# Designs tried in a protein design chat: VHH binders against WD repeat-containing protein 86 (WDR86). Part 13

Target 1, 376 residues: WD repeat-containing protein 86 (WDR86), of Homo sapiens (Human) (q86ti4)
Amino acid sequence: MGGGGSALRVCADHRGGINWLSLSPDGQRLLTGSEDGTARLWSTADGQCCALLQGHESYVTFCQLEDEAAFTCSADCTIRRWDVLTGQCLQVYRGHTSIVNRILVANNQLFSSSYDRTARVWSVDKGQMSREFRGHRNCVLTLAYSAPWDLPSTPCAEEAAAGGLLVTGSTDGTAKVWQVASGCCHQTLRGHTGAVLCLVLDTPGHTAFTGSTDATIRAWDILSGEQLRVFREHRGSVICLELVNRLVYSGSADRTVKCWLADTGECVRTFTAHRRNVSALKYHAGTLFTGSGDACARAFDAQSGELRRVFRGHTFIINCIQVHGQVLYTASHDGALRLWDVRGLRGAPRPPPPMRSLSRLFSNKVGCAAAPLQPA
Short names: E, the ipSAE of ESMFold2; O, the ipSAE of OpenDDE; V2, 0.75 times the mean of E and O plus 0.25 times the DockQ between their complexes.

## First folded at step 4 (VHH)

Design p15 (from p1 with F106W; framework vhh_surovatamig_d1)
Fold by ESMFold2-Fast, scan of step 4:
Structure p15 (fold): chain B 376 residues (1-376), chain A 122 residues (1-122)
Amino acid sequence: as target 1 above (376 residues)
Amino acid sequence: EVQLVESGGGLVQPGGSLRLSCAASGFTFSDYEMSWVRQAPGKGLEWVATISQDGSETDYVDSVKGRFTISRDNAKKSLYLQMNSLRAEDTAVYYCARDSEYYLGWDSFDYRGQGTLVTVSS
C-alpha cells in the first residue's frame, strides 16, 4: 500500500508549526506542542486526535507525555500539567520570567530551563518551585538529570549526588552541574567557544556529552568537571545527540550525522544525503532516523551508513521525530504530524558485527587471552 | 529592532519572471544564513531556498531548482530571489527569513518579514 516515501497518515489539525512531539511510556498516546498555543493528544492506534489542550497564551515550545499526565511549556513563561483522559489543566507552574524552552520529568520532579537564565525544579502536584538554579550568564537551552542511584556509590559521589544532579546547557557556552538538594553549582564545564545546544548523559560513566555551535562535541566527567574528549570532525553547529551502545550520533548544521566511539572520540561513520541541517535524530533497532531542515526524514542502516529510505511529504523543517514499534512519527514546522510505516526498511535481519575494538582485539591475537581493553 | 522588509511581489502570467528583494536592518546581516520561505493559500509554510553567510553556498527545494536563484548583497544588507518560469503552483506569500542560530523548534525561522504576495495566473 505504501509507495516508498508515502505517509501512513497526515494529521494537519494544528494551526501553526509543531515544535515538539512526545510518546507516552506505553506507546498508546502521542502529544504535540504547537506555535498555535495548543497541545494535542493523539491515539497511536488510529492517528486520531483525542484531546485538544488549550490554555497557554503563547507558543508551546516543548512537551512531555506520561501515562496519566501531559506537560507543556511555553513562551508565555509557564509550564502546564494536563489530565490525559479529560484534557483539563491540572496545574500551572508560574515563576519563570521569560520563555520556557525545555522541561524534563524525572524522579517525580519537574525540571525546567528558561531564557530567563535559570533552571528550576518544581513540585509536580503542588505547583511550587522547590529550587532555582541561578548562575548562567545567558539563556538555558537544555537539561538532563542524573538520579542518585545512577551515580557511583563512592562517598564523594554520594555527597555530590544528594537528591540527584541536574546538568544544564546554555548559550553562555558552558554546561553546569547542579546538586538538586542544595541548588548549588557543583561544576561549570568550560571549553566550548559557542552556545551549548544539546546534551546527553552516560550515567554509568558519569559522563556528559555536549554539542555546540562551535562545531564540537565534548565529553565531561560531571563529578570532577574535567574535559575528557573533544570530537572535532563537524563543520557546523551540533544540533542534536543520541547516545546508544557506547556510540554517540550527532546531527549537524553541516548537513551530516556522524557516529563516534564514545570512549575514544574516533569518528567511525558519516551519514550524508541531507540538503539542510539535521534537526532531529533517533536510533531504533539498527536504523538511524533523521529529520532535516530540507523537510525530509531519512532512514539509514546504522552500521553501514547506507541510506535506506527518504520520507517525503513535509514542506518545512522537521522539528522532532519519534519511533515506536514499526511507525516513525515526524512533527514539522509546516503544522503537520505524519505517521510512516517503517516495516520494510531493511532486508533479512543480520546479526551486527562485534564492536571494532573487540573484533580487532580477538582477530589480531590468535589463541590469545583478551587484553584489558573495554568494548565500551 | 530587527526588521525584514520584502518587496517585488505581484501578479504575473505563467512562464513569467519576478525578482523579490528583502531589506534587512537591526542586526549584522553578514553573520546570518538567510532563507526564502513561502505559504500557498490554505497550506503550511514551505522552505524555498537558503544562502550561506558569504553567499558561497545555496540550496533549493526540488520544485524550484533551475528556475529560482537566491543571492545576497552584504554591503547593501539585502537578500534576493530571482524567480523564472513561474507556475500556478508558485502562487504564495513569500517571506524573507533569518535562520535560527539555536535551531529550536519554536524558532526555526527567526524574524521573518511581513511577506510579499506572488500570484501566478492568466
Scores: ipSAE 0.535, ipTM 0.808, lowest interface PAE 2.2, mean pLDDT 86

Design p16 (from p1 with F106Y; framework vhh_surovatamig_d1)
Fold by ESMFold2-Fast, scan of step 4:
Structure p16 (fold): chain B 376 residues (1-376), chain A 122 residues (1-122)
Amino acid sequence: as target 1 above (376 residues)
Amino acid sequence: EVQLVESGGGLVQPGGSLRLSCAASGFTFSDYEMSWVRQAPGKGLEWVATISQDGSETDYVDSVKGRFTISRDNAKKSLYLQMNSLRAEDTAVYYCARDSEYYLGYDSFDYRGQGTLVTVSS
């Protein structure tokens, strides 16, 4: 729009919806994957498209950007690795027999999940499948990896953690924990009554958090398979999860984000304002950013739940968001990547209301014996 | 197999009205939220309206609030969009869409019909 000054750039080069966005580790580049069958590499400094990645024979479902290589997966049943300098396809990973939904590059290994009911691990350099994880009874939608050094050094963790653990979430209503070195299913996490859509790991705590179409989030011990907690207040599918500072943020088809204490399952905040499902979320420096099926992105004060800004410009669901520096990146099924200036986003200190100011002064005097303080 | 068939599009003058219909088959219609989505020439997809499984909740993009009404008849397996006070900017192909239970980007609407063209011009 002409107003606001928050809109920095509209990148409308894709000819189909954008399904995912990945930021490089150094923050200098972004990768987008599109229904038009291409991925595009963008410079974060000026928002210019610096490479077009062509070769997939169907839409790109997901992507991940590393320093020297870009990775994409597709409904064409393949995964591709691309040179970020030339845009040339360096490797095609063939073997999946249906849509590849998610990939993850970690510890020089490439992991994938597919509608063919398998997850796989591949040699990045050789392009060959190292291991197949077979056992799910329906599509594998999501995955996460726990490296060996991230797990407790107990005898059971040592046996389970050889080569790390892969956690997968499926439309069959389960998550599964796999030993990467053996390909064996170490645990099946049963309890959800609907598809597992999203998954995040607390690796030091060996806990998996899963979000489901059954409107719950569940916390699991990945070594024992025990269900630790159920987070029950959503009234619709849990679509996306973010774990930060011992807090779980969940975006739902019920049009809210909820913030939960990871260790207790207590809901401490609900963020309202969305007119459709919450499809994407990111926490950054005290602000919660969301993307919605109503085509708007939003910024909330994470502590108060107050809506600070609505980013208007997209026309369809926002599939992915990312924040780097003071720029919000939104990728939409409308085919556009949008860059938004988040500098000064109600960042000017606002004076507290008069009553709060007085309460704070009084608390400093009477609360020194009762007010919670950090340990001496 | 799942099918969504739109009808009711056509050429209409500004300020006019049209009623779009969508006939659904191949699935349990009452189990799904349904939406109308449009695509103007040379533009990307735009969400227009959504209706809950039982029809009790509806939502709209701001530009059509008060002008468009989404409704459904679960017994007839049909979705409707009543469009009043049409404007030139409403010119688009209108798609009936079934909301995906999975809400992934590429399958957030896991089925769309072939679309029906609405042209608002004098």
Scores: ipSAE 0.470, ipTM 0.780, lowest interface PAE 2.8, mean pLDDT 86

Design p18 (from p2 with L104M F106W; framework vhh_surovatamig_d1; at its last look DockQ between E and O 0.47; V2 from the best seeds 0.58)
Fold by ESMFold2, look of step 5:
Structure p18 (fold): chain B 376 residues (1-376), chain A 122 residues (1-122)
Amino acid sequence: as target 1 above (376 residues)
Amino acid sequence: EVQLVESGGGLVQPGGSLRLSCAASGFTFSDYDMSWVRQAPGKGLEWVATISQDGSETDYVDSVKGRFTISRDNAKKSLYLQMNSLRAEDTAVYYCARDSEYYMGWDSFDYRGQGTLVTVSS
C-alpha cells in the first residue's frame, strides 16, 4: 500500500457505522470500533482484517490501539482490553454508569471519560479503578494527559505517586485539570459559553487548546488555570483540533478548516471546499487531510491551502481518518473502512511547514449538535 | 426519550410520487438540523437530504436532486420528504435522523426511528 498508484480497497465487514479508527504506534495495525458492537483489527501491510473483537453489549464509541493491546469503550458502560495477536478479551473495566465516550492509555494508566459526569483512571494490568474525577456538572466528552516528566515544575524521575495531570472537557462549558495521584481538581478552565468538544495539549509549554460549540478556540495554562488567548474567526462549532509544532488546525461546523499560529492567535489560512461539517483532520508530510459530513475526504497543500484531491466513495459521514505511509484510511458511518493510495499527491508540492508536530498526546474527534448556524 | 416516527412509505410504480413524514418528540425540534438517510437492500447507509434548523438551507445527494424535496414544520415538530419521479433505485428503508449534538462519531445516527419502507417496482 505504501508504494505507487495502487488500487482502492473497501473493507465492509462491519455491520454498522464505524465510530473511530486508531493506528498502532508501530504502524503495523489499525483498529476500528463500530455501531455493530464489535471492533476489528486490520493489517496496514495488506489491508486485511486480522481479528474480530466481540464482547461489548452495545456500540463501540471509541478505541485506542497499542502495539500489544487494543482498548475499546462502549455505550454498555465498560472498557475492554484485547490481545492484538489472538483477539481475546483480556480485561473488562467496570464502574461507569453511562456511555463511556473516550479513553486514553498513557504511562501504563487507562483514562476514561463518560456521560455519567466523571472521568476515571484505571490500572491497566489490575483492571481496577484507581481514581474517580468528579466535579463536572454534565457529560465529560474529551480528555488529555500530561505526564509528570512533561511538566516543567515536577521532578518526573523521583516518584511514581506523582501521576501527572489529566485535562477533561465537558458539556458544562468548562475544562478541568486533575491531579491524577490525588484525584483532586487542580484548576477549572472557565470561559467557554458552550460545550467543550475537543482538546489538545502542547506539553513543551503546559498549554491546553479547547474547541467549543461557542465557535471559539481557547488557550489555557494548565498549571495556573489562566486563559491565555481566544481564537474567534470560526462561525460555527469547533469540533476537532490538531496541533502541529506551533500551528493549530481546527475543523468546524462552519465547513472550514483554519490554521492558526498557536503563540499569537493569528489565523494564517482557511481551507474551504467542504459541503458539511469538518469531522476529522490529519496533518502528514505537508499535506492536510480532512474528513467531512459530506462523505468526502480531501487533501490540501498545508502551506498554500490549495485543494489537491477529493476522495469520493463513502455514502455517509466520515467519522475518522488516519494516514500511514502512502495510504489514507477513512472510516465512515456507512460501515466501510476505505483505503486510498495517496502517493499520487506528489504533483507540485510546496516546502513543508515549519517544524513537524512534537505532540505525544492526541485529542478526541468530537462533534456538536446543530446550533443555529450563525454566521452562515 | 428522543422519539422519531417515520411514516408514509409504501409500494409505488416508477415515476410515481410519495411523501414521507417524521414526527419528532422528546427534544426541542427547532434546535436541530434534520436529515433523511436510506438503506437499500444489501447496501450501507446513504445520506439523502438535510435541512437546517430554520429551514433556510437544504442539500441533497446528487441522485435525488430535482426529484426530492425536504421540508420541516417546526410548529408541528415534523420533517417531510416529498419524493417525485421515483425510480427502482430509490427502493430502501428511509430513516429520519437528528443531527449529532456533539459530533462524537457514534452520535451521528444514534437519534433515528424504525424507518419506513419505500418500494418502487413495476
Scores: ipSAE 0.718, ipTM 0.895, lowest interface PAE 1.0, mean pLDDT 86
Fold by ESMFold2-Fast, scan of step 4:
Structure p18 (fold): chain B 376 residues (1-376), chain A 122 residues (1-122)
Amino acid sequence: as target 1 above (376 residues)
Amino acid sequence: EVQLVESGGGLVQPGGSLRLSCAASGFTFSDYDMSWVRQAPGKGLEWVATISQDGSETDYVDSVKGRFTISRDNAKKSLYLQMNSLRAEDTAVYYCARDSEYYMGWDSFDYRGQGTLVTVSS
């Protein structure tokens, strides 16, 4: 059965495509980064734009919102930190020599990945680079961080993981594991035959899952560098990954999402309905939400794979989605941020009306389809 | 140098037909999925149609299904959009686009043509 969307609001203030969306930890604010060179802060309570963040000299590629600060990175080769109350730029992080593709704020540190073939860690307060992670042979697309307390407390692991481990994915077909404290490459994860596009870490943080243009997902021990598993069956690039409840969800250019047992690599479900690549994924309370290049967001029952709702309104690729409470947020390259009510969607579909009401609806449909029979 | 050169746009009356063409150069055309994307005056970008590398799979936005046909000729390095039963709401600049290399969102238009204007009006 086709579903309906519950549109709450359309925010069309950006003058270019939206490339990313970040929700604050408290869920009260959200941040969008756009090709128009700006980022915008929005209130989740009313959907109003609270601040316009201006200063980047080229499109904003990615953003992350924290409670008191917003962070953006750009094709202008810089990263910026902004005050969420005033919208003022508090710090510019300079040093990258090409497009900054992704950033991550974790453990009071700012990490970045760039087309200049490096990843970097910066002092948030001082704005200076603390370490450069150099060794990739091409663009660094994605990154993830494992804090020291998320890693095994053995002598070997403690020595390797001083200051935490940064994991990077590159167009050179490798992921690399870096000691943050030393800047040294601890491991190079070799096996993919195409670019590494996406990356997630398993808690306690010593297993990495990488998705590639080679149509596979690979699981790695980040301490030993050993390839643990290969997840085959996608027929196109693996664009996005999510790890929940020992399950890996993958969105692909093959127009499907697949669900895999993280520990075995067995594919247990395939979610179909998309007409173009699956560009975004979020698991929330038994529902799998997707964003697609076909401009639709979708909600599936995560256990059965059943399509429950299609969210129609966007006109171009949905680059990012977020779910908080009972609201789905979708950000699109069409320039719009959309808010959707998902209140009735968390569990089974809303209970149907009482049988009498359903009988009336059915009778009306039958009456439209067939002529009434009259007694002689 | 990657180039996509579009042609075939123009003024057409409602119910009419147009065929758009795109000539590709500077890359291995047969290695990429190709798309048509449009932008109506004062509106954002809209995905119209995509065709797989070998031409075996095609998909369309609902508003053009049954009216538009995307096709390609890998030997000629060319992409086509046959537009039938044109409506006023099809008025837009149409772009030939090479699908994203790394699917970063912003790279969706790293390589697109200059666009060809289609105006559906009486």
Scores: ipSAE 0.736, ipTM 0.888, lowest interface PAE 1.1, mean pLDDT 87
Fold by OpenDDE, look of step 5:
Structure p18 (fold): chain B 376 residues (1-376), chain A 122 residues (1-122)
Amino acid sequence: as target 1 above (376 residues)
Amino acid sequence: EVQLVESGGGLVQPGGSLRLSCAASGFTFSDYDMSWVRQAPGKGLEWVATISQDGSETDYVDSVKGRFTISRDNAKKSLYLQMNSLRAEDTAVYYCARDSEYYMGWDSFDYRGQGTLVTVSS
């Protein structure tokens, strides 16, 4: 019965549930967005709140922390850029007409998805909308971006190459691939019979993986729009996806996590122990961490599927998890950020499989004894 | 417009019982799982119970198991929480919440009522 280790720290300064947690690229800071309409910057060194980001007029739905700036989006239909040192609001991005659901910063561009049925791209510095991606028939939930240099130098890719490709998932049951430079819909990925809730890209493989309320994961070629594979073993909505080392991990409303071979679609492992939906996943150094609606985080051995530890302390759904070094960060709708020590969860490096001594293959030179030619 | 209106809160002695009600409007009630959540003074939100769309499945936080019963009447668009053997630690504002179909973090509970106060005091 692995002692549910106490949290290293509990940060309960938010006055509402935490909806998202973002780790800085250097791992030194955390950004939380909350139902209280604020975001907070935290130091990972001591768990102290470094700055309170105030300005949104409604709850923060999502956030992303970069090295130079913090970004938040909100139900107030805006996105904000913040100075990470002073906590001051530097820019307000206005244009969406409904809840901004997700944001992504890449290549000095800010991408956003909204319940207004659009995705948008903004100039980070100018604060102006560069493109609107209009075509979804319902709410745009999730988005992913593939940079131009990650795309094959195919003629079709060349036109796409100037700005990259944006992939969006919607409650209309489709994912769309957009050319960022032109704003044109390149492909509509049709096949799901429910909302597309989550999306991850295998950029080198030009493959998108979508999870849906139809309980399936689907793999797509983002250039051709072809459906490559359907993963059909979940019995509930696929809520979150993680792609690691050609493995797809999926969390579901069926209270399971599944591991799939990305290339074949074969389910190689099922992780069970959750009492409610799996809301978050993070793979780190051979350990799979999960967050759940049962207010617990869990650590599994990713190879064996064995439950290693349960992190108890939250009182509401864990919406997001991050891992850096030897610390697990969990953000919950209970309003708390919790830090957990995950030292010792590293499975002993399995000794390299014994080098099968290649020596035995050489032996069976069956000497074909040439029968002596009898002299005539 | 989606509306959730809680009622039935009040002052009760330890060991007492209350029944909370939630009236839902503005959506197809039977298409959603429904939950009760609570917030004690000075504490964060706590999940209490969930009931499936058809009422066939229920789940509870451990602290209320055997004491609380969640139920629903889809014809009346109503959610209920029967609370028995109430304890001081059950003191909280109780909220009726609609479980989102999209499970998108903040959208796990896309609508919540204004709440009803339950005070358990001797």
Scores: ipSAE 0.520, ipTM 0.820, lowest interface PAE 1.0, mean pLDDT 90
ESMFold2 (binder alone), look of step 5: mean pLDDT 82; pTM 0.829

Design p19 (from p1 with L104I; framework vhh_surovatamig_d1)
Fold by ESMFold2-Fast, scan of step 4:
Structure p19 (fold): chain B 376 residues (1-376), chain A 122 residues (1-122)
Amino acid sequence: as target 1 above (376 residues)
Amino acid sequence: EVQLVESGGGLVQPGGSLRLSCAASGFTFSDYEMSWVRQAPGKGLEWVATISQDGSETDYVDSVKGRFTISRDNAKKSLYLQMNSLRAEDTAVYYCARDSEYYIGFDSFDYRGQGTLVTVSS
């Protein structure tokens, strides 16, 4: 079942491992950031490299592609904005004093997290830091943003959420909720007994979901700081999270993906087949795609948990995956970006086997009608 | 802080054997899954083998399964790779890698130094 025949292209232009992959909002371009210190812009129409983004002085850790600009961050302690047409560096954001590992562009603002124990927000156009979010006791690994219009409009909630809320996750075992307008820490989310590796926001519900090295996922109310739920079935670090249709999908060092009801914390499915940690995760149109430390990507039926395809070709951990149209994009520490045709995954969904109990019920009714006569 | 020092590489003829060693320091060795990763000339990194914290579970890339054996000695803080029936395609620099506890892209595997070169040729 699966394991190749869907390969469209191998893009091996990077000279070092690829750490992240970002798709443009219009779906026409991809951006990869690499340990070779460069980022590359690719056309989704043909998989051709359109631009080489050179300037970072150490490896690129993360990237985000917008329609007119590309953003990269690096172990060189800087963030850079690039023109997508020319590949020219338009702005350098300086101030972090250690590795910048995550960025997010939202609400015309640039947010960053760093091993220097801070998160920051920057003016995109001016390149100047607007706010520093200081309070974590160790590296800030992950961040997410909740815009003001996504939060309750009551006077009490409006006051707390003026300018939006930034949520950060740290190796110090906490997540923190920051008021962007003031730079103040509004809440510290305490409960994890290990590093917070990943987080996603349920923006309309003002809920944060955090995944940790402690093998749990926790749901938090970001306004009150209250822990709402603990998800307790993984046997290893929770590496990646995705929230889709009131379901939480979690990828783990225990080699599984688990699907949970977001509102109750009930585990409803476990996806097995990975030989190493699940390092990347993407839901698309009823299919769950995964990337693994075993160098394979996989496609599962999201409702049944059935493995539909194994994508073989990479030689090292897949750090990021993306789906656009009928193409799966996989970016790996092996230095390659691979494009896979997902248009015709093997076989149509199979209905569950017929219920044996129904057949037995009909047989029993017939048998009752044909009972033999008793001897006198 | 964390140090991983590979040794045991060399020139060997096809069908020969080599044993690689990795000496670990600066962390609690028994708390981490350990891996061997290689890079052949002109190619990208390739995961070769992994061993669990207690050594009870091992896994291998298909091309080396049945030929290579990963093992560890937690008391000596050492990782080993026994390579048998070596082929020209096994020619690579071999790196000892510690699974990062964070599993974040660039920080997913901690492999340092120059590795140890294995050349399979006559």
Scores: ipSAE 0.546, ipTM 0.811, lowest interface PAE 2.0, mean pLDDT 86

